# VHH binders against Spectrin beta chain, non-erythrocytic 5 (SPTBN5): the designs that were tried, part 19

Target 1, 109 residues: Spectrin beta chain, non-erythrocytic 5 (SPTBN5), of Homo sapiens (Human) (q9nrc6r3533to3641)
Amino acid sequence: TPTMEGSLEFKQHLLPGGRQPSSSSWDSCRGNLQGSSLSLFLDERMAAEKVASIALLDLTGARCERLRGRHGRKHTFSLRLTSGAEILFAAPSEEQAESWWRALGSTAA
Key: E = the ipSAE of ESMFold2; O = the ipSAE of OpenDDE; V2 = 0.75 times the mean of E and O plus 0.25 times the DockQ between their complexes.

## First folded at step 15 (VHH; framework vhh_sonelokimab_d1)

Design ko (from i5 with W53S F102S W104S; at its last look DockQ between E and O 0.45; V2 from the best seeds 0.00; counts 0 for: pae E 14.4 > 2)
Fold by ESMFold2, look of step 15:
Structure ko (fold): chain B 109 residues (1-109), chain A 123 residues (1-123)
Amino acid sequence: as target 1 above (109 residues)
Amino acid sequence: DVQLVESGGGLVQPGGSLRLSCAASGFRFSSYAMGWFRQAPGKEREFIGGISSRGGSTYYAVSEKGRFTISRDNSKNTLYLQMNSLRPEDTAVYYCAAKTGSTSELPTEYDYWGQGTLVTVSS
């Protein structure tokens, strides 16, 4: 079972190497945190079957920061990976954003 | 059977526009990030740009210079490349490719490839 799972929106803020994407917008997903990895799935069915993740993020050495409603969404946090990539997340509620932030911070080295 | 089939290539005049399509079958298209690549005669395969599985994020190679637009329609399992202001240097075979996870500039990270469609920009 995952350490944490739930609905999220995400947005690619920086690509690996710290480069800005040409365009980016918010997408919906199901997040699944297990071990040092955060998997993003298209929907609940794919997450339950653990099939065809749309992203797999290595959290080793990552930095997680609460954004508290920046970037056009409420209940937000960011995840900066050692690759230089940065992904923004939005949770459905402030309580869930805090839970994600604490879980991700505990997992990031 | 996984298939990616490009279409819409052809002969165009310099300064013209062309829209390429990539029809996908045999896999869950909406779960894959997609990329466009091209290969000119005597050159290595070059990344043009990519698009996230849900279409919310696009990434373009710096060499594209704002002339190309990538889009997708997951309800039709189709990826598109709109090319504007075409130049003779754009003459190449254009390929679509699919991978799980985020897009990549590296061709070796893509799981599935189309057979290509030829775009010729006269002169």
Scores: ipSAE 0.000, ipTM 0.241, lowest interface PAE 14.4, mean pLDDT 81
Fold by OpenDDE, look of step 15:
Order: C-alpha cells, then structure tokens, then sequence
Structure ko (fold): chain B 109 residues (1-109), chain A 123 residues (1-123)
C-alpha cells in the first residue's frame, strides 16, 4: 500500500457528476496518501494531528494524469474520481509531482 | 466571540433576485470554508452550496439549478449568496456557516452558524 505526504496546491476542475464549478483557482494543502485514500489538510500541523481534513478522496477506480505546465502551474497532475469529480494538483517540484503521480497511479490501478 | 451575521433577506416577487451577505467576526475567516444553508418551516435544513477558504472552489447542491452563486471577500470577512430567478419554494431562512477544511452538505459538520435571514418569495 503506497504512502506519501507533502505540500500541494489543488484546484477543483470538475464537481461530482462532471459539473463545472462556478469558480476555479488554486488553494494550498497538505496531502496524505494512505492506501486508496488521499486526505487533504490545510497545513502540516493539521495533517499531523489529523484534524480538519479538507477532503478524503477515495482513489478506487480513479485516474491520475500528468498535466505538465498546464493550468498556470509547472508541476501538475489531475485526479479523476469515479464520481466524475476531477481535482488538479500542483507539486512544489517536478520530482514531487512525479512521485505523487506514480503513487496515485499505482493506488488507482 | 465568533459571530456570523446574515443580511439582505426580505420580500421579493417570483423571478426576482436577491443578494445575501454574511459578515464574519471573531475568527480567522480566511481559514474556513463557508457554506450557505436554508430551512423552510417544517422542513430540514438543506445545503445550498459552499466555497473554499480561499474562494478557489465552489460546490452547489443539485437543486440550486444554476440560479445561485456563492462568493467571498476575505478582505471584508464577508460571504455572499447571489440568488436569481427566485421561486416561492425558495422561501426560507437562509444561514451561513463556517467549517474548517472543505465544505460539506451536512449541517452537523459546521463549526459556526449565523442566526439566519428570512427570504420570502411571494407575488
């Protein structure tokens, strides 16, 4: 079971059912991947304490794609959930983006 | 003390528009996701929509039918709900609520609530 934690930016691209959000911009978070679940937190402290999760994403059946240089960030990847929701992520570096993509990809597979 | 104060409610004719505001104080507004709910007499409180702490993401209940728009101004500690094409069934007390993390459709997950503002849609 893959695990990973790190700082990310995220952006809602599609809502469940594939609907377009009325607004879409990047927000900061701390990601914590545990098995088939990706938890997002506001910061490292909150992540460490497992308090005030922004989201708990079930990766079962999800798809993860690299979106290099797209959507106004350099190191981006997208996560499409079975619900139809799609969330874009941006990592602080190319190495981290690659690590996230691999980790999420292996989990979703 | 934490305070959320809704305003902008009132009587409006069907098809009309109304803009609600929610003024927040006593907490770090920009760190909280915000939501709008409404409750009609004899009915459960229902989720309208929410917005992330920085305003980058919004989520709406299916029932809003694209008539409602949520926005926020963190420099003013204010949450907004633009309501268009109002219908009699939109008559309710409208509440703003604050939640750490992301928004939720579940009222029980919100930390702070306003006292509500009444919206009456009637000809």
Amino acid sequence: as target 1 above (109 residues)
Amino acid sequence: DVQLVESGGGLVQPGGSLRLSCAASGFRFSSYAMGWFRQAPGKEREFIGGISSRGGSTYYAVSEKGRFTISRDNSKNTLYLQMNSLRPEDTAVYYCAAKTGSTSELPTEYDYWGQGTLVTVSS
Scores: ipSAE 0.011, ipTM 0.266, lowest interface PAE 9.0, mean pLDDT 89
ESMFold2 (binder alone), look of step 15: mean pLDDT 86; pTM 0.869

## First folded at step 16 (VHH; framework vhh_sonelokimab_d1)

Design m1 (from k2 with R28T S30R; at its last look DockQ between E and O 0.88; V2 from the best seeds 0.77)
Fold by OpenDDE, look of step 16:
Structure m1 (fold): chain B 109 residues (1-109), chain A 123 residues (1-123)
Amino acid sequence: as target 1 above (109 residues)
Amino acid sequence: DVQLVESGGGLVQPGGSLRLSCAASGFTFRSYAMGWFRQAPGKEREFIGGISWRGGTTYYAVSEKGRFTISRDNSKNTLYLQMNSLRPEDTAVYYCAAKTGFTWELPTEYDYWGQGTLVTVSS
């Protein structure tokens, strides 16, 4: 079971059903991948204390793709949920983006 | 105790504007995305729109014609709904609600609810 933790930026690209939000911008979070669940926290403190997660994403049936040079951020990947919602993520480095992509890909499979 | 308290409702003429507020307490406001719903008499509660944790993302229902704007002030633990060009069919009890995650339209996706504030649009 893969695990991953680290700082990320995130941006909701698509809502469930594939609709676009009225507005969307990049925001910061801390991601914590445990098994088939990705938890997002507002910051490292909240993640460390495991309190007040902003999202708990079920990765069952999800698809994760690396994005290169798109959406105004480097080191990006997308997470498409079965609902049709798509969340974009940006990692601090190419190496971290690759690690997240591999971890999420293996979990979603 | 978690509380969401809507205010700003009242009687307004067609074409008028109204700004609703939702004051949050008893939980970490900035850790929740927020949404507005409304329920007219004899109708189901319907989604109006939502706003993400820091306001970076907004999402409005398909039926939204651009008359409503949602914003938030995390320093005041307050959610807002600006309503313009109001119509009689906008008459309803308006509810604010708090949620996590990236799904928005279903009431079951929200953890906390206010008691609502009545908006009446009538000439």
Scores: ipSAE 0.816, ipTM 0.915, lowest interface PAE 0.6, mean pLDDT 94
Fold by ESMFold2, look of step 16:
Structure m1 (fold): chain B 109 residues (1-109), chain A 123 residues (1-123)
Amino acid sequence: as target 1 above (109 residues)
Amino acid sequence: DVQLVESGGGLVQPGGSLRLSCAASGFTFRSYAMGWFRQAPGKEREFIGGISWRGGTTYYAVSEKGRFTISRDNSKNTLYLQMNSLRPEDTAVYYCAAKTGFTWELPTEYDYWGQGTLVTVSS
């Protein structure tokens, strides 16, 4: 019973410690939020089977903010982890971006 | 049965170049971010750089930027390290490693490791 799931694009903006990657561009995934954990998968099949996740993020203490078309995408939000890492996400629509933002914000507390 | 196998190491003159390969099997290579590490005699294992799942993110140790290039070919399950302008202090055993998530530098964050390939830079 996930809190939320769906297709997302993502980009690592900051590494742990707040350092910049040497290069970073948008990639795609399927997100699954359950409890305080966000799992990312390459596609819907992997997400449905819960196999080969590309990332498992602990959202405890994380901050989630809506963005206004920064970084080359429209329906975006950011997730800043306590490590200083920051991942940007883009949803397929404003409605889904708002849904993700609300779900992540309530979980990150 | 997970395997990472490095190859392409050897003896090279200072100023020379080498291209290392890391062949992966037994796991879903495209779902793993990959890193290169090295360990010189008497030293701790050192992060060189890493590359994300489809190459969207790369990160190099600042001392290695501009000399080393990391790439991957997911159709061949292979990670590469191009090393140019090699110096004697680059002499080390070079390891590839695989992980998930958005961390890069810590060896403890990597799930799978190769056995290493020796690179010797000497006149």
Scores: ipSAE 0.644, ipTM 0.822, lowest interface PAE 1.3, mean pLDDT 88
ESMFold2 (binder alone), look of step 16: mean pLDDT 84; pTM 0.859

Design m2 (from k2 with R28T S30R S31A; at its last look DockQ between E and O 0.87; V2 from the best seeds 0.76)
Fold by OpenDDE, look of step 16:
Structure m2 (fold): chain B 109 residues (1-109), chain A 123 residues (1-123)
Amino acid sequence: as target 1 above (109 residues)
Amino acid sequence: DVQLVESGGGLVQPGGSLRLSCAASGFTFRAYAMGWFRQAPGKEREFIGGISWRGGTTYYAVSEKGRFTISRDNSKNTLYLQMNSLRPEDTAVYYCAAKTGFTWELPTEYDYWGQGTLVTVSS
């Protein structure tokens, strides 16, 4: 099972059911991928201590797509959950974005 | 112990404004998405809106768009609901709620609830 950890920016693009949020902006987090679960933390410290995760995303049946030159960030990818929710992520580099995309794609498959 | 305490409710005339506050304690406030709900007598509890951890995302029920604004101050562990152009049909007990994960409109997804504050809109 793939594992991945690193800093990310994220933006809620669609809520469950495919609904649009009233407002949405990029925010920062620490992502931790283990198995079919992606945990998001506010920062690296909280992630390291595994305390107070802000979200636990079930990747079962999810789809992950690379995004290029969209949504005001570079090195982006999208994660569409079976719930219809879609979260956009931005990695610090193209290499990291590719790594996340591959890891998440593998897990969701 | 986890506590959510709403305040700011009261009697207001139609067309008036009111700002509700929700003071949170006993948990890591900034790690939770927050939401506002209301329940009128004899009606189901309904979603008003929600806000993500640091305010990056907000979502409002279609019926409430434009009149209500949700914000938060994580330094004060406080959630706010600004209500404008109030109507008699806005009369209800207003609840703040906390949830892990992204904000959403389903009450069953929220982990913690306040006791509520009564808002009465009447001439």
Scores: ipSAE 0.790, ipTM 0.901, lowest interface PAE 0.6, mean pLDDT 94
Fold by ESMFold2, look of step 16:
Structure m2 (fold): chain B 109 residues (1-109), chain A 123 residues (1-123)
Amino acid sequence: as target 1 above (109 residues)
Amino acid sequence: DVQLVESGGGLVQPGGSLRLSCAASGFTFRAYAMGWFRQAPGKEREFIGGISWRGGTTYYAVSEKGRFTISRDNSKNTLYLQMNSLRPEDTAVYYCAAKTGFTWELPTEYDYWGQGTLVTVSS
């Protein structure tokens, strides 16, 4: 039973070590948070079947912040990993962005 | 039976170009981020660059100095490396590799590897 799940857009803003990628644009996924683990999948079917996750992130030590609509999306938050990598997420609504931020923040803390 | 098979290597003159291909089978290609590495004799594998699942993120190692372009075609399960302005120091075996997650440069983070294709840059 996931703590939180739903559709997200994401964009890798910073690489490990805090370097910027050569190019980065928004992509889409389904997110699934269970315990301290965030799994990302290409779509609902893969998420439901738990196959072919595109990323499995341990949130221990991560930091999560709300953004004020920067980077070309409205309902955004960021996830900074201990490596210095930073992934931006956009939810379909402000309410969902708040829910994700709250769930991720309590897990990362 | 996962396979990654590189092709397109060969002998090229300095200043020339080559396009490498990496054909994937036995796994869900579009669910993997992909990387290119190279290894010259007696040296460690060196990260060249990578590309995310649908190509939304690309990252090139500083060492390639803007001469290489990575692309992918998920409908053909194929990864590409366009190499331009080749120099003798680019001589190496080139490998494609597949991973998940947001870490790019470490070989130990890659789940699947090709057998490599030799690129020789010499007159």
Scores: ipSAE 0.661, ipTM 0.824, lowest interface PAE 1.3, mean pLDDT 88
ESMFold2 (binder alone), look of step 16: mean pLDDT 85; pTM 0.864

Design m3 (from k2 with R28I S30R; at its last look DockQ between E and O 0.82; V2 from the best seeds 0.77)
Fold by OpenDDE, look of step 17:
Structure m3 (fold): chain B 109 residues (1-109), chain A 123 residues (1-123)
Amino acid sequence: as target 1 above (109 residues)
Amino acid sequence: DVQLVESGGGLVQPGGSLRLSCAASGFIFRSYAMGWFRQAPGKEREFIGGISWRGGTTYYAVSEKGRFTISRDNSKNTLYLQMNSLRPEDTAVYYCAAKTGFTWELPTEYDYWGQGTLVTVSS
């Protein structure tokens, strides 16, 4: 039952079924990993109050990979869901990116 | 009470342009992905496009030929649909919709719907 919380940037790379968005850019969020669920919030306040999460990602069967110097951000990792959707994340530091990757990896396994 | 109210519909000639607005209230607008749909007479409701929370991501239906643009102003709790080069086959009731999670094309995944606004393209 891994837990992780912290600030992230995220970018929708692929929609369900592997479809490409018409446009996509990096946005900021607060991530909260609880068990096999990753909740994304707009900011730390909303995350702390657990109000109006923007997304709840089921990590069952998901694949998480570290990305090295790709997509215009450092300290990145990707999350591919069973739906075919892929979300890119960027952490504030290499250490945090590694922590997220390990936490998400253990959950997906 | 949650409300989505479309406006801006009307009669327009082929080749014309129209900008629809969707005013949202009763929920935290910026926490929802938004989408536009339309339903022509005797046809199924179809996806036009969607936009993420801050507008960083947009997605348009395959049938979209680049004539439509979706945007949003979170400070005004408003979603927009700019329609250019309108054609008679664009005649339909246009709906805005809100969903949790990421933008998607399936109507069943949207939580809230507007009442719709009629767009008629005719010479």
Scores: ipSAE 0.826, ipTM 0.916, lowest interface PAE 0.6, mean pLDDT 95
Fold by ESMFold2, look of step 16:
Structure m3 (fold): chain B 109 residues (1-109), chain A 123 residues (1-123)
Amino acid sequence: as target 1 above (109 residues)
Amino acid sequence: DVQLVESGGGLVQPGGSLRLSCAASGFIFRSYAMGWFRQAPGKEREFIGGISWRGGTTYYAVSEKGRFTISRDNSKNTLYLQMNSLRPEDTAVYYCAAKTGFTWELPTEYDYWGQGTLVTVSS
């Protein structure tokens, strides 16, 4: 059973090594946190069936930070991976953003 | 079976343009980020650029200098590379590749590869 799952928007802010992408905009996914791994899926059906994930992120050594609402979305947090990649997430509500932040912070140690 | 098939390669004059296509089958194309690589004779494979699942993120190697554009059409399971202002040093075999995740430049992060299409830039 997942520790946390739900709808998220996401945006790759930094690439590995801390470089910026040529273009980056918000996209949608379904997130599934299990153990130290965060899986992202295009939609709820793929997430429920655990097929065709678009990303599997290892949270070991990652840093999760609540944001002050920049980048054009409310209810945001960031996930900085040890590679230097940074993905921004936006939840549907402040309550959900808090829940994600708590769950990710517990595993990103 | 998984297949990536590049097409559109050929002979082009310096300063010319060429559009490559990469047709995907045997996997859920829209769940993969896509990349273009090239390899000239005697050289190592070079990352050109990549595009995310719905095109929300693009990243181009610094060396391409704004001459190349990557796009995709998920309804046709096809990836494209538009190459403009071509130069003789762009002569190479061009490969498309598919991966998941947020890493772009490393060939070892790509799960599926095409067989390549030759682009020759010469008079």
Scores: ipSAE 0.717, ipTM 0.852, lowest interface PAE 1.0, mean pLDDT 89
ESMFold2 (binder alone), look of step 16: mean pLDDT 85; pTM 0.866
OpenDDE, look of step 16: ipSAE 0.814; ipTM 0.912
ESMFold2, look of step 17: ipSAE 0.692; ipTM 0.838
ESMFold2 (binder alone), look of step 17: mean pLDDT 84; pTM 0.862

Design m4 (from k2 with T103V; at its last look DockQ between E and O 0.93; V2 from the best seeds 0.70)
Fold by ESMFold2, look of step 16:
Structure m4 (fold): chain B 109 residues (1-109), chain A 123 residues (1-123)
Amino acid sequence: as target 1 above (109 residues)
Amino acid sequence: DVQLVESGGGLVQPGGSLRLSCAASGFRFSSYAMGWFRQAPGKEREFIGGISWRGGTTYYAVSEKGRFTISRDNSKNTLYLQMNSLRPEDTAVYYCAAKTGFVWELPTEYDYWGQGTLVTVSS
């Protein structure tokens, strides 16, 4: 069973090595946190079938921070990976953003 | 089975434009980030740029100076590269490639590669 799962919006803020993308905008996914890994799927159907994740993020050594609505979305938090990549997430509510923040913080440590 | 097939290459004069296509089959195209690379004879393969699953993120090599545009149409399983203001230095074989995860410039992270299409820029 996953530690946390749910709908998220995300935005790739920094690429590996801390490099800026040329363009980046918000996109939708279904997140599934298990152990030290966060899987992102295109939608709920693919997440339920465990098929074709678009990204698998290793959270070992990652940092998670609440952003309080910056970057054009409410209910936001960030995830900074040891690779230097940084992904911004937005949850559907503040309660869900707090739940994600707590779950990711516990895993990243 | 998995295939990536580039097309649209050819001979153009300096200052001209070309649009390359990359037709994908045999895998779920919408779940992959895509990249364009090129390789001139006797040189190492060079990253041109990449685009995320639904196009929300793009990243271009600095050497392009805004001359190239990457796009994709997931309903047609096709990746595109629009090249403008072409120069003789752009002469190379152009490859498309697919990877899981985020856009990045490292070729060893790409799972699938096309056979390439030749672009020659010459008077």
Scores: ipSAE 0.553, ipTM 0.772, lowest interface PAE 1.6, mean pLDDT 87
Fold by OpenDDE, look of step 16:
Structure m4 (fold): chain B 109 residues (1-109), chain A 123 residues (1-123)
Amino acid sequence: as target 1 above (109 residues)
Amino acid sequence: DVQLVESGGGLVQPGGSLRLSCAASGFRFSSYAMGWFRQAPGKEREFIGGISWRGGTTYYAVSEKGRFTISRDNSKNTLYLQMNSLRPEDTAVYYCAAKTGFVWELPTEYDYWGQGTLVTVSS
């Protein structure tokens, strides 16, 4: 099972049920991929201590797609959950974005 | 112990404005999405809107868009609800609630609730 951890920006694109938020902006987090779960933390310290995750995303049945030159960020990918929620992520580099995409794609499959 | 304490409710005339506050304690406020709900007498508790951990995402019920604004100050562990152009049908007990994960409109998905503050809109 794939594992990955790193800094990310994220943006809620769709809420559960595919609904659009009233407003949405890019925010920063630490992502931790373990098995079929992606945990998001506010910062690296909290991620390291594995405390107070802001979100635990179940990747079962999820779809992950690379995004190129969209949504005002480089090195982006989208994660669509079975709930209909879609979260956009931006990695610090193209290489990291590719790694996340592959890891998440593998997990969701 | 987890506490959510709403304040700012009261009597206001139609067309008036009111700002509600929700003071949170006993949990890591910044790690929770927050929501506002209200319940009028004889009616179901209904979603007003919600806000993500750092305020990057907001979501409002369709019926409330434009009049209500939700914000938060994590340094003060406080959630706010700015209500403008109030109407008699806005009369209700207003509740703040906290949930892990993303903002959502279903009350059953929220982990913690305040006791509520009464807002009465009447001429």
Scores: ipSAE 0.704, ipTM 0.880, lowest interface PAE 0.7, mean pLDDT 94
ESMFold2 (binder alone), look of step 16: mean pLDDT 85; pTM 0.869

Design m5 (from k2 with M34V V62D; at its last look DockQ between E and O 0.94; V2 from the best seeds 0.79)
Fold by OpenDDE, look of step 16:
Structure m5 (fold): chain B 109 residues (1-109), chain A 123 residues (1-123)
Amino acid sequence: as target 1 above (109 residues)
Amino acid sequence: DVQLVESGGGLVQPGGSLRLSCAASGFRFSSYAVGWFRQAPGKEREFIGGISWRGGTTYYADSEKGRFTISRDNSKNTLYLQMNSLRPEDTAVYYCAAKTGFTWELPTEYDYWGQGTLVTVSS
């Protein structure tokens, strides 16, 4: 099972059912992928202590796509959950974005 | 102990405005997205809107767009609901709630709830 951890920016693009939020902006987080679950934390300290996760995303049936030159960030990928919610992520580098995309794609499959 | 305490409710005339507050304690407020619900007598509890951890994302129910504004101040562990152009049908008990994740509309998605504050819109 794939594992991945690192800093990310995230932005909710679509809500469950595919609706748009009233407002949405990029925010920072720490992602921790284990198995079919992606945990998000507000910062590295919270992630290290494994406390106060802001989200635990079930990747079962999810789709992950690389995004290039869209949504005002470089090195982006999108995660579409079975609920219809879509979260955009931005990695600090192209290499990290590719790693996340591959890891998440493998898990969701 | 986790607490969410709503305040600011009361009697207001139609067309009036009201600002509700929700004071959070006993948990890491900034680690939770928060939202407002309301429940009128004899009706189901309905979603009003929500705001993400640092305020980057807001979402409002279609029925409430334009009249209601949700904001938060993490330095004060407080959630706000600004309500304008109030109508008699807005009469309800208003609840604040805290959640994780990226789902917003269902009460079952929220971990913590306040006891509610009554808003009565009447001439």
Scores: ipSAE 0.820, ipTM 0.912, lowest interface PAE 0.6, mean pLDDT 95
Fold by ESMFold2, look of step 16:
Parts: structure tokens; sequence; C-alpha cells
Structure m5 (fold): chain B 109 residues (1-109), chain A 123 residues (1-123)
């Protein structure tokens, strides 16, 4: 079983190299954390079949922070990748955000 | 087979506009972020801009300076590039490309490439 999986909203806050996108808004996905890899899928069906992921993130060296509801969503956290890219996530509840934060934090190191 | 097919290229005068299309087939287009590149004679492929899966994120290279607009229509598996205020320096072969993940600018980050469409800006 995965270390964590569930519905998330996400938003790319920074591009690799720390550059800002021209526009960015929240989108929805299903996240699946297995080992040091976080896979994102557009919906539950793709996630269950593990096909057509929109992203596969290697969390080695990544930093995960709780954001205390910044950026227009509650229950948020961020992942800062070694490339300088930063993706924001929002969970459906504070407890789920904490669960993601715990799981990602233990994996990112 | 995976295909990306650009169309809409041609001759245009300086100051003109041109709209390029990129038709995708053979893969799940909506699961890919997509971008436009161009390659002028004697130069490396240059990133122009990209757009994420449902358009939540767009990113344009500084070189376009507000002249180009990227959009996508997932129901038609099509990516678009609207180019305005064209200059002779925009003469190049224009390519569309698709990838997963959150990276944008480097050609090596893209999984699928079109064959290109020539845009010539001259009098």
Amino acid sequence: as target 1 above (109 residues)
Amino acid sequence: DVQLVESGGGLVQPGGSLRLSCAASGFRFSSYAVGWFRQAPGKEREFIGGISWRGGTTYYADSEKGRFTISRDNSKNTLYLQMNSLRPEDTAVYYCAAKTGFTWELPTEYDYWGQGTLVTVSS
C-alpha cells in the first residue's frame, strides 16, 4: 500500500530555478506517495489504475512546509524541490494536510 | 502511434499575426503539459512558452515580451499559439512538445515532439 494517498488541490508556485509562472491557479488531482516518489493523477480512476500520471516527483532533498492557509486555500502545505520548483497543495481537511505533511516530511529527507 | 502535428505556419509581414495549432493523437493529451519551442537557422531550440494540463499554469519565456498567447482545448486534443506583432527575428521552425511534471524550459524534458511548421516573417 502507498504511504499516503488522497485527493489534493495543487498549484505550481515556482518553476525550476525559482522563476515565477505567468499565471497560476489551483487544479485538482489524486496524490499517491510510495517510497520517495509522489505521483499525481488527474482523477481517482487514473490513480487506481496507476496510468497516465501527470507528474512523478522524486522527493529526495525536497522540503515540505505547512503554510497555515496561505494562497487562498485552507489546509495547505508546500513542496520545494531541489530544482527550485515549488508546488503548493491543499488537502480537504486540516487532519489530512497534517497526514500529508508527516508522510512527505519523513520521505523528503 | 504518438503524433503531434503543427499547422498554421507560413509567410507573414512584420507587424502581422499568425495562429499556430498543434493536433495531438496516440496518447492521453490531457495528462501532459505542453509547450511551444522554435528554432531559427543555426540556433538551438528555444522555449517560447507552455501551459499545464487544464491551463492552471502558464509560463512564457521573457523573449516573447507579451506578444504570444498559449492556449489548449483538451476536448479537441489541440494546443494553440497566437503570435502578434511579429518581427523578422521570429522567423523559425515552430515545434509543439509534450511532457509530464513541472519542468518547462529544456528540450530534454519533453517526451513527444512535433515535426515543426515554418514561420517566415519578411516583406
Scores: ipSAE 0.652, ipTM 0.825, lowest interface PAE 1.3, mean pLDDT 88
ESMFold2 (binder alone), look of step 16: mean pLDDT 81; pTM 0.819

